# VH-VL binders against o27280, part 463

Target 1, 266 residues: o27280
Amino acid sequence: MDSMNVPEVLEIKRIVEESESVKTFIFSWDFRREVRPGQFVMVWDFRDEKPMSVSLIDPVRSEIGISIRRVGEFTDRVHGLSEGDLLGIRGPYGRGFELMGRDILLVGGGIGMAPLAALADEATARGMRVDALVAARTADELLFLDRLEAAGVNISTCTDDGSCGFKGFAHERLLTLEENHDMAAVCGPEPMMFQVMRILDERDVPAQLSLERYMKCAVGICGQCCLDDTGFRVCAEGPVFWSQELSRVREFGRYRRDPAGRRVPW
Key: E = the ipSAE of ESMFold2; O = the ipSAE of OpenDDE; V2 = 0.75 times the mean of E and O plus 0.25 times the DockQ between their complexes.

## First folded at step 22 (VH-VL)

Design if10 (framework fv_acasunlimab; at its last look DockQ between E and O 0.85; V2 from the best seeds 0.85)
Fold by OpenDDE, look of step 22:
Structure if10 (fold): chain C 266 residues (1-266), chain A 118 residues (1-118), chain B 108 residues (1-108)
Amino acid sequence: as target 1 above (266 residues)
Amino acid sequence: EVQLLEPGGGLVQPGGSLRLSCEASGFTFSKYWMSWVRQAPGKGLEWVSYISTGGRSTFYADSVRGRFTISRDSSKNTLFLQMSSLRAEDTAVYYCAKWYIGRAFDIWGQGTLVTVSS
Amino acid sequence: SYVLTQPPSVSVAPGQTARITCGGNKIGSESVHWYQQKPGQAPVLVVYYDSYQPSGLPERFSGSNSGNTATLTISRVEAGDEADYYCQVYDESSDHYVFGGGTKLTVL
């Protein structure tokens, strides 16, 4: 068993309030342990454990950031923490994004922008041209805009209510964009990702998509995050999948499994 | 049947030019990055060039940069490698290869021999 | 340039297990793929993403990655497994595909 399976107790170095419901928790990180955008860590508050995407990778400052949306009891507790408090972190796990080409399109919805923000940093650092379509329900829920802008990302926004940018959904905004890219990275609500993937496929733009499933072990053993008909484990074969892989997954964009393992629609 | 066919190889003098083609069938060519990989006689595999699906971005090994040009025609399901200023060390079997997930190559042509000799 | 190091040759008796290693400083951060090349033939992908098997290939082929070394394992080696084997990565820092030097597997 790899030592990476044991949570490391880390002190919250800083907390960045990204929005009303999202906070980024920053930790010191030993980069001898490699971490890639798109990978996730298991966050342990000494009561419960949840998978969270890495949203910041800063080798200069030797820091990582984990962005957490307030959505339930666990995240409520975590959001109640302060700088200097402790969390258990184990990982990173899973397959991260792979960068190829010179022009990349990022399409993110809500907290899905978390791993994409990290990817944006890496891509821009490599000299890639990065376009980001940032989607949210309202303007106040748009994440990482200042950060992305500072990194040199070309940002397009869309909001459900039209309070910022294009009024509508990400896939609708994408349809209005004519330029293609070498590849795309997508993360957000699965229905959004499904539609976005379809459009990108029609445009012959290779796409990677980060899936969200209920994960328990994070090491491909428990099977809680298994995708039907393929047997893909989101924690092991994912969470980042190529569109070609997801095309084989019939449940993608259609249903998911709840914590009890029941099929539930999106 | 998924297949890559590579015509266009042959004998060329040093300093000469040659254009290789790779015709794809059995899969949607336009949806995949494509690569050229070469193998000198009795030697290992060496990546030569890579092109994005739309041809927007091209990449080259240092050994061929400035001399080789990769391109593609989706309407013809064909990948090209324009070679110029050929050198003896460019002598090799040239393979076209289809991108697979994870930056692997799952489909290879049978290769075409390019011999650069005076 | 980034270099992947493979042993030039590995010998194994039929029915035994062959292990071919691929060393590189970035192996821990890059996915490794493996190709089999028989004499006079084009390479064939046998392992991708370190440990996954393409469809249609024998389960005898497996891969692993630990530290800076990737390993291709061929169990129950057959005479037909005699070939050259290449590891391959993509170097993001240079946007180069990188192949190992290849390993000749001889079945005794």
Scores: ipSAE 0.913, ipTM 0.946, lowest interface PAE 0.5, mean pLDDT 95
Fold by ESMFold2, look of step 22:
Structure if10 (fold): chain C 266 residues (1-266), chain A 118 residues (1-118), chain B 108 residues (1-108)
Amino acid sequence: as target 1 above (266 residues)
Amino acid sequence: EVQLLEPGGGLVQPGGSLRLSCEASGFTFSKYWMSWVRQAPGKGLEWVSYISTGGRSTFYADSVRGRFTISRDSSKNTLFLQMSSLRAEDTAVYYCAKWYIGRAFDIWGQGTLVTVSS
Amino acid sequence: SYVLTQPPSVSVAPGQTARITCGGNKIGSESVHWYQQKPGQAPVLVVYYDSYQPSGLPERFSGSNSGNTATLTISRVEAGDEADYYCQVYDESSDHYVFGGGTKLTVL
């Protein structure tokens, strides 16, 4: 527990190719370091360190899975690794999802389904009914469908190009779904999350949303992961927030920050 | 100002029934999970029941399961507790309470006394 | 059934710091909330999420949570802090709220 802030060097036990651009790297994990869905880890490739979603939490097999989308130099290098190669892992960090009630709606866009897949496993293990809306640009980018189906999750899909399921955006598909959920969990592109949050709030469905911001220390000291007008640090007070917390945040869904802290449009 | 108002309560015989109500004002009632929490005289707080925002999911402490029914009416901003098969052990002040971030309770009613005595 | 254990009473001198404990198996993995209750009054939330204070409360109330113990800390105790204090969690495995037995704080 007290070694959380230094990377532990772990061997890649197994690699799952989730899509052309997403791989899940599975490691043996000592669950004296507890992990909750929605928490993140810092992945170190011995040159750089980036926050990554935990998508598999399996205390029985003593395994975690970390899903990584290829989006730049760091993730390209990690995608080039093989089973048996080493990565540094520190964490977990941040606030995970909290569960209540008898049913939950998951709304995930792209890699945002990674923490929601872990949450789905936990929710189904608790006996909750789980509905998932899985969104992507194309059918080939829909993540975790077989895993969710095997867990007993009721899946709805949407794709921007209509190649699978509903043609359109996640929030448009959501308008055609039943409103009867005790709570929701949302993760994906911030513009999608903003639109989904607004619909869920109109339906009086309490929601938790996982945000992404630039991170440096991952323990809340450096200030690089702060939201504009709240002082919330995504790595310490988040990354998961209740929608009630986010309704006070001016920047949510409207712009993002680059590594230097500069405002850029979505 | 945010308020929860709990009229009612009273004296009932063992095996009797009583319905409690809790009227909410100053917040959007339909957006929040609601609970009943009770406190026997001189004793601590005991959670009794909660209900989801839409009213479709209800949960009960083991001590009241099968005897108490929680419900809500969003058109009246009102939470209810139907108590049946009352026992002396159900004698308590009954509070309604509003869900808060983190699964806490931030707003409580003033409480209403239910006395079960022969 | 998850159990929270509090000492029945704690005494403290005015101006000093009171610490009220809440014991639970692996409670450090739970979000712990604290309530103050004065005689004849409803409970008042004084700490949530282990350590955050609700708006409009004196900042003298703070908390911590690790291992098997959560602690409510009241700094610069005043006579008006004399009350019963309860800890609370939500137990996801049972879908039940759980309160501790309460601690009476006496200010001497």
Scores: ipSAE 0.790, ipTM 0.903, lowest interface PAE 1.1, mean pLDDT 88
ESMFold2 (binder alone), look of step 22: mean pLDDT 91; pTM 0.941

Design if11 (framework fv_acasunlimab; at its last look DockQ between E and O 0.76; V2 from the best seeds 0.83)
Fold by OpenDDE, look of step 22:
Structure if11 (fold): chain C 266 residues (1-266), chain A 118 residues (1-118), chain B 108 residues (1-108)
Amino acid sequence: as target 1 above (266 residues)
Amino acid sequence: EVQLLEPGGGLVQPGGSLRLSCEASGFTFSKYWMSWVRQAPGKGLEWVSYISTGGRSTFYADSVRGRFTISRDSSKNTLFLQMSSLRAEDTAVYYCAKWYIGRAFDIWGQGTLVTVSS
Amino acid sequence: SYVLTQPPSVSVAPGQTARITCGGNKIGSESVHWYQQKPGQAPVLVVYYDSYLPSGLPERFSGSNSGNTATLTISRVEAGDEADYYCQVYDESSDHYVFGGGTKLTVL
C-alpha cells in the first residue's frame, strides 16, 4: 500500500469564499507530491470522507486549494470550519487533464469550474490561449471569474436566468461560438457535459471530461464508481476521460448510480 | 480496416525537398491528432511533428523545426509532411501515426524510406 | 531535452518473465506508453497510460509506473515477443513527444 492512501492531517491555511455555496480551502502542500489539474483528493473531516477536485495548484506558494460546494451534511460541516482547523487529505488520485495544443476551450458548470480553474492556471502559465465558458444557474453562482480574468483567460458566461452573459445553458452558448480549439476540457453537470461533448465531437474538437461518481476507496478496488459496460472506474481510469472513452460508456449523460448502487437519473 | 499508407519517400539530394503523404482509411481522420515519427537505419524512434485535428496548431522536433511543415487535408483524409533543406541525418523511415488517447499512437503506417544522399 | 533511458538489451528464456525499464526524471508524473517493433515492421502499441492494454493484446503484457521508472512486463515470453520495445511520453514543457532509446528483447 502506498503512503498516499493514508490521510495527511493538514491545517486550513486560508479560506476563500467563492460564492454563497462554495468555499475554497487552501492548504500547504509539499510539491514533491505531484498533483495535476483534474485529479481529486479525498477529504476527511474525521467523520466522513468525500472526493474533491483540486481547484488551485500553486507551486510558488506551495499551496493547493480545494473548492467545496455546500450540498449536504459533510460539506455543511466542512463549511463550518475556520482557518487553522484541520482536515485529512489523502491523494491525489485519478487521471488529470492533459494539455495539448495552443488553444484550449474550458467549459464548466457550477462547481465543475473547480478543476478547470486549476487547469486554466496551468494552461496560461504555459502560454496557451485559454477560452473559458463559465456556466451557472445565476450570476451569483458563477465561479472563479476574477481569478480566470487575472490569469488572462477569455471568459464567456452563461446563466440559466440570464442574470449574467448568455441566457441559457452552456451547450447553447457553445453553439453560438464559431471558433474551434485544439482541445477542450469540460466539467459540470453530466447532462451539460453530455451535450457539450456532442457539439465538440461534431466540430472535431478533442475533449476531456471530468466525471462525478460516488467514490469510496479512490483506489479502484471497491467498484462503487464503476461505469456500466466498460468497467471503467472513475477513481482509477478517471475522473478525467477523453470523449473517445466516454463514447463507449452508455450510461454517460443518462444515469448514475447512487451510494446504494441503484440507477438514478440525472 | 484501419490503415495508414505512406507514399512519397525516395532519394533526394542534400538541400533538396520532398513531400510525404499519409492516407488514412478505416477511421474518421478529422477527429484525431496526427504525428510523424521517423527512424534512422538501425536507430530508435524519433518524433518529428504533430498536428491538431483542425490543423490549427503544429509542433515540431527541434531537429526539424524551420525545415519541415506538417499539414493535413480532411477532405482527402491525408496527412502531409513537407520537408525542405534536407540533410543526411534526415535519412530515415518516416511513419505517420494516429493519436489514440493519452498521447499514445495506436495506428502506424508501414513507413516510407527517405534517403538523403549526394 | 527530456530523455528516457532504456536498457539497450534484455534477454529472457521462453516461458520466463521479461521486464523492460524506462527511466526519466519526470516519468512518475507522466503517462508512459510502450511500443513493440519487430524487424522490418512498424511499431505497435502494447501498453498505454502506464498499464492499460490496447484491444487485442494478450494479458501477458502489463505495465507499471512508479517513481522515476516505468516497467513493461511480459510474462510467459514467447519467441514471437522478440522485438524492440520503446517507451514514450509527452513532455508538456516542450510540447515534444519523447521516445526512449529502445530495448532489444532477445528470447533465448
Scores: ipSAE 0.901, ipTM 0.942, lowest interface PAE 0.5, mean pLDDT 95
Fold by ESMFold2, look of step 22:
Structure if11 (fold): chain C 266 residues (1-266), chain A 118 residues (1-118), chain B 108 residues (1-108)
Amino acid sequence: as target 1 above (266 residues)
Amino acid sequence: EVQLLEPGGGLVQPGGSLRLSCEASGFTFSKYWMSWVRQAPGKGLEWVSYISTGGRSTFYADSVRGRFTISRDSSKNTLFLQMSSLRAEDTAVYYCAKWYIGRAFDIWGQGTLVTVSS
Amino acid sequence: SYVLTQPPSVSVAPGQTARITCGGNKIGSESVHWYQQKPGQAPVLVVYYDSYLPSGLPERFSGSNSGNTATLTISRVEAGDEADYYCQVYDESSDHYVFGGGTKLTVL
């Protein structure tokens, strides 16, 4: 946490092109400010500021990496930057993933694989066995496969169009995979995460899910958390939650909220 | 009506063996990691062991590794601790405890006293 | 091995605020949980994730965690709060749970 709510201006040390639409921006980082997989930073391009997940945590090289998918004006501007250009970074913020046991299943959809890649590095470094189900619409959008393989992760893939691995959705592939894991971590499109969470719960696999819509809560501007259908307060620090926390939130997987706070179906 | 019950404490001689059990009710036992935690008379809490939901993975404090074995039987909603090569230092109240969000423990048994003495 | 340090005892007058500390190297980077144990009873979870209260716990209980110190705070202390209090973390490097040594809260 920064002592002041002012971004630190950092030089882009390296840029890795992960896909046509995803780049990883690497910065030198002072690890007296600890970073845990699943935490995020606020990235400031001197005009606007957006939360972005940390995808690389390397204390040995004193580096962090932030993976950004090009989806709009802000991310287009950031994708136009070069090595040596400057960005403001605040953070890290939020609750990260927590590890227990001897093995873990990662289920990542699209850019959701970014925080899970960081988690895979930490889990393998701690001696855990790591299985990863990496999902995307097409083969070209599968992220971090070479990095995961080099770390010793056992990879399964699925693509909507069948261009790589199983043809279908992540939860459909999961039904055909080995059921025995000590825990799981899930990040991706919320409908995918909901379906995956239900399967993991049936298998008695404790799961943690990273939910983008709760990042505002983690930076201390929480006014968008909702009561559950029973009126219980469900305002917990995110973006990472245990599945037991989410079982009381009926909006998960069914609704999102627009900037005005109105309920909008997925 | 959520409950953990630890029958079967007692006296045992050094070098002896004892098996503790912990019977769960009122929650879905198979969904939770389970631990044993002990407390020597007049002392603080000391974690002993935990076991994963499926029973695949087990972990032990250094003080008991190689002498104690944790296991579970989901069909009986029961957690076990097989204690062998017992020492006077193992004298304690033994609690079973249920995993909670954040790697805490929310439900504890009443505890059972194990006394190791000649 | 990771060590949590608590004062052995804290005394407080009824109606005042008790603060029980839990020291650990970089404990502010850990999730800290707190338990109350009354004589002859099992521990009861009173704070988890540094600062969250389980259902049914009075708002008089609160927690904080930063730097090398986590703190359990009990405001408007009552005689019924007299108990031993333990902090706890999970140490990922050893895969061990770790408890502090405990603090006896005495209500004068």
Scores: ipSAE 0.815, ipTM 0.914, lowest interface PAE 1.0, mean pLDDT 88
ESMFold2 (binder alone), look of step 22: mean pLDDT 92; pTM 0.944

Design if12 (framework fv_acasunlimab; at its last look DockQ between E and O 0.80; V2 from the best seeds 0.85)
Fold by OpenDDE, look of step 22:
Structure if12 (fold): chain C 266 residues (1-266), chain A 118 residues (1-118), chain B 108 residues (1-108)
Amino acid sequence: as target 1 above (266 residues)
Amino acid sequence: EVQLLEPGGGLVQPGGSLRLSCEASGFTFSKYWMSWVRQAPGKGLEWVSYISTGGRSTFYADSVRGRFTISRDSSKNTLFLQMSSLRAEDTAVYYCAKWYIGRAFDIWGQGTLVTVSS
Amino acid sequence: SYVLTQPPSVSVAPGQTARITCGGNKIGSESVHWYQQKPGQAPVLVVYYDSRRPSGLPERFSGSNSGNTATLTISRVEAGDEADYYCQVYDESSDHYVFGGGTKLTVL
């Protein structure tokens, strides 16, 4: 058994309120254990455990950040925590984003911006030109704008209600953007990602997409996160997939498995 | 059938120039990064250059930077490698290779021999 | 420059298991791919993403990654497996593709 499978109890070093529903929890991290944007960790509040994407990777400060959206009982408990409180963290797991080229497009929706924010930091640090399409339902749900701007990212915003930026969905805004990217990274609601992937494919822009599935073990054993037809395990072969891989996954953008293994629509 | 064909190799004098071509068939060429990899006689594989799908970005090994230029023509499903200021150490079989997920190469040409000799 | 280290040669008897290692400081953070090259032929992808097998490749070929070492495993080795094997990564810090020095597999 790998030691990485045992949760490490870490103190919440800092909490950043990103929005009304999203908080970033910052932890000290030993970077001898490398973590990549797009990878996830299992967060344990000593009652339950959930996979969360890493949203901040700061080798200088020896910190990582995990952004968590308040969506249920577990996240409610976590959001009730304060600086100095403890959480169990195990990982990182999964395959993260891969960077190639000089110009990259990030397309994120809601909490999907979490791993992309980390990717943006890495890309900009490498001197890459980064365009980010940040989508949310409303302006107040747009995440990491200040952070992205500070990193030198060119930001385009999209909101369902038009309260900020383009009024409409991310894929609609994408249609209005220039085609000048070497690759794209996408994360958000799967229907959004599906549409975005289609557009990027038509534009011959290689794309990576981060999927969200129910992940129990995080080590590719339980099969709860298996994708139909391919047998891909989101926790092991993902959560980041190339569009070429997802093109083989029939369920992508159509349905997912719930914790009981039932097919449920998005 | 998925295939990469590499014409254009041959004998060239030191300081000379040569343009290699790689014609792709059996897959949508425009959707993939492409790369050149070379192999000197009796030696291992050495990456030379790669180009993005749209040709927006090009990258080169240090050993060829400033001398080689990678390009592509989607309308012709063709990858190019313009070599200039050729040196004896550039003598090698040159392979074009198709990008695959994870930044692997799943399709290779049969290679074309470039010999730089006086 | 980033370097991948392979043993220059590995010998194995038919029917036995061959293991070819690839060492590098970034192996733990980069995906490793493996290629088979027979004399006079172009390389063929045999393992990608550390442990994935391309379609059409025998199940005898497998890959693993642990720490700073990747390993290509060929079980039930056949005479036809005699070839040079190269590991490969992409170095994001330099935007270079990096190949190992290659390992000659001899089937005794």
Scores: ipSAE 0.916, ipTM 0.947, lowest interface PAE 0.5, mean pLDDT 95
Fold by ESMFold2, look of step 22:
Structure if12 (fold): chain C 266 residues (1-266), chain A 118 residues (1-118), chain B 108 residues (1-108)
Amino acid sequence: as target 1 above (266 residues)
Amino acid sequence: EVQLLEPGGGLVQPGGSLRLSCEASGFTFSKYWMSWVRQAPGKGLEWVSYISTGGRSTFYADSVRGRFTISRDSSKNTLFLQMSSLRAEDTAVYYCAKWYIGRAFDIWGQGTLVTVSS
Amino acid sequence: SYVLTQPPSVSVAPGQTARITCGGNKIGSESVHWYQQKPGQAPVLVVYYDSRRPSGLPERFSGSNSGNTATLTISRVEAGDEADYYCQVYDESSDHYVFGGGTKLTVL
């Protein structure tokens, strides 16, 4: 447990190119440190450290997978690595998704599908019916479709440009679906999650949403991951929250914070 | 005033039937999973059943599966438990309980006694 | 199915700290909730998500959960804390709620 706060240096066992901009890095993992879908790890490239969601949890093969979108200097450097190269990993941290009921709706935007892919594997293994709404800007950015299909997930797609599936935003596609689910799990751009949360609440579908905030300590001490109105720390009380918890948060869906803590528009 | 009220209960012969109700007020009933939890006299809490917000998914403890049916009516803010093929070991105080964050129960009814004896 | 084990009773002097344990296989990976039940009354949630207090509960109630043991801690115990205490989890493998057998707290 104390070892969670010091990065363990692990060899990249495999790299899967999920899209032009997203790679999954697979590591051997000792599952005495249990991992739940929706938890995150801190990835250290020996210069900088960033939180990343776990996308594959495979206790049988003793492996985890971490999916990383190339979006800046840190992720560019990590994407330049090869199998056999080293990364530091500490964690897992945070609360993962909780499952109830017989069926679940997953709504994922872009890289937000990563933790939902792990959740889909767990939900299907438990015998739940899983529907997934997978959203992206373009068809080429839709993630994990083959993996979800192989797991028996019922997939709906939408793209901003209409290149695959429904043309429009995830919440617009959701309005055209008449599904009555026992629960939902949502992860993606925060404005998308806000709109989806409102629709699910109107339909009386309990939902869990995974948030991202700037993190430094990952154990709740530094305060950099706090939500304005609740005092909740995303790294300790989240990153997964029930929608009932988030409905009290003024900042959700309205702005984000940069590494200095300043409010920045979405 | 947030509350759950379980009128009903009573004395039933073994093999008999009884329907319990639980009336909710002060919160939006349709947004929450609901459960029945029972407690035999002098004993601990035992979960009995729960039902999804839409009412279409139901779950039962092994001890009651096939004999009890949970249901809900959101237009009446009411949770039900239809009990059939009752046994002496079903004698208990029956509580209804509202789902709370983390899969806990935050609001409980006062409970109603069901006695199964000849 | 999943089993939660609690001691049948715990005795504590007023003003001291009571610790009530809830044992379960890998319970540290579960979210544990605690209920207080006084005679003739319905249970009352006193701790959820291992360590959080519902609104209106005294700060004297706290909880922890790691490994195979979750613990409810009641600091500065008062006579009014005398009650039965139950731990509870949700077992995803069975889709069942599970309660511990309960612990009678006696304040001597």
Scores: ipSAE 0.814, ipTM 0.915, lowest interface PAE 1.0, mean pLDDT 89
ESMFold2 (binder alone), look of step 22: mean pLDDT 92; pTM 0.945

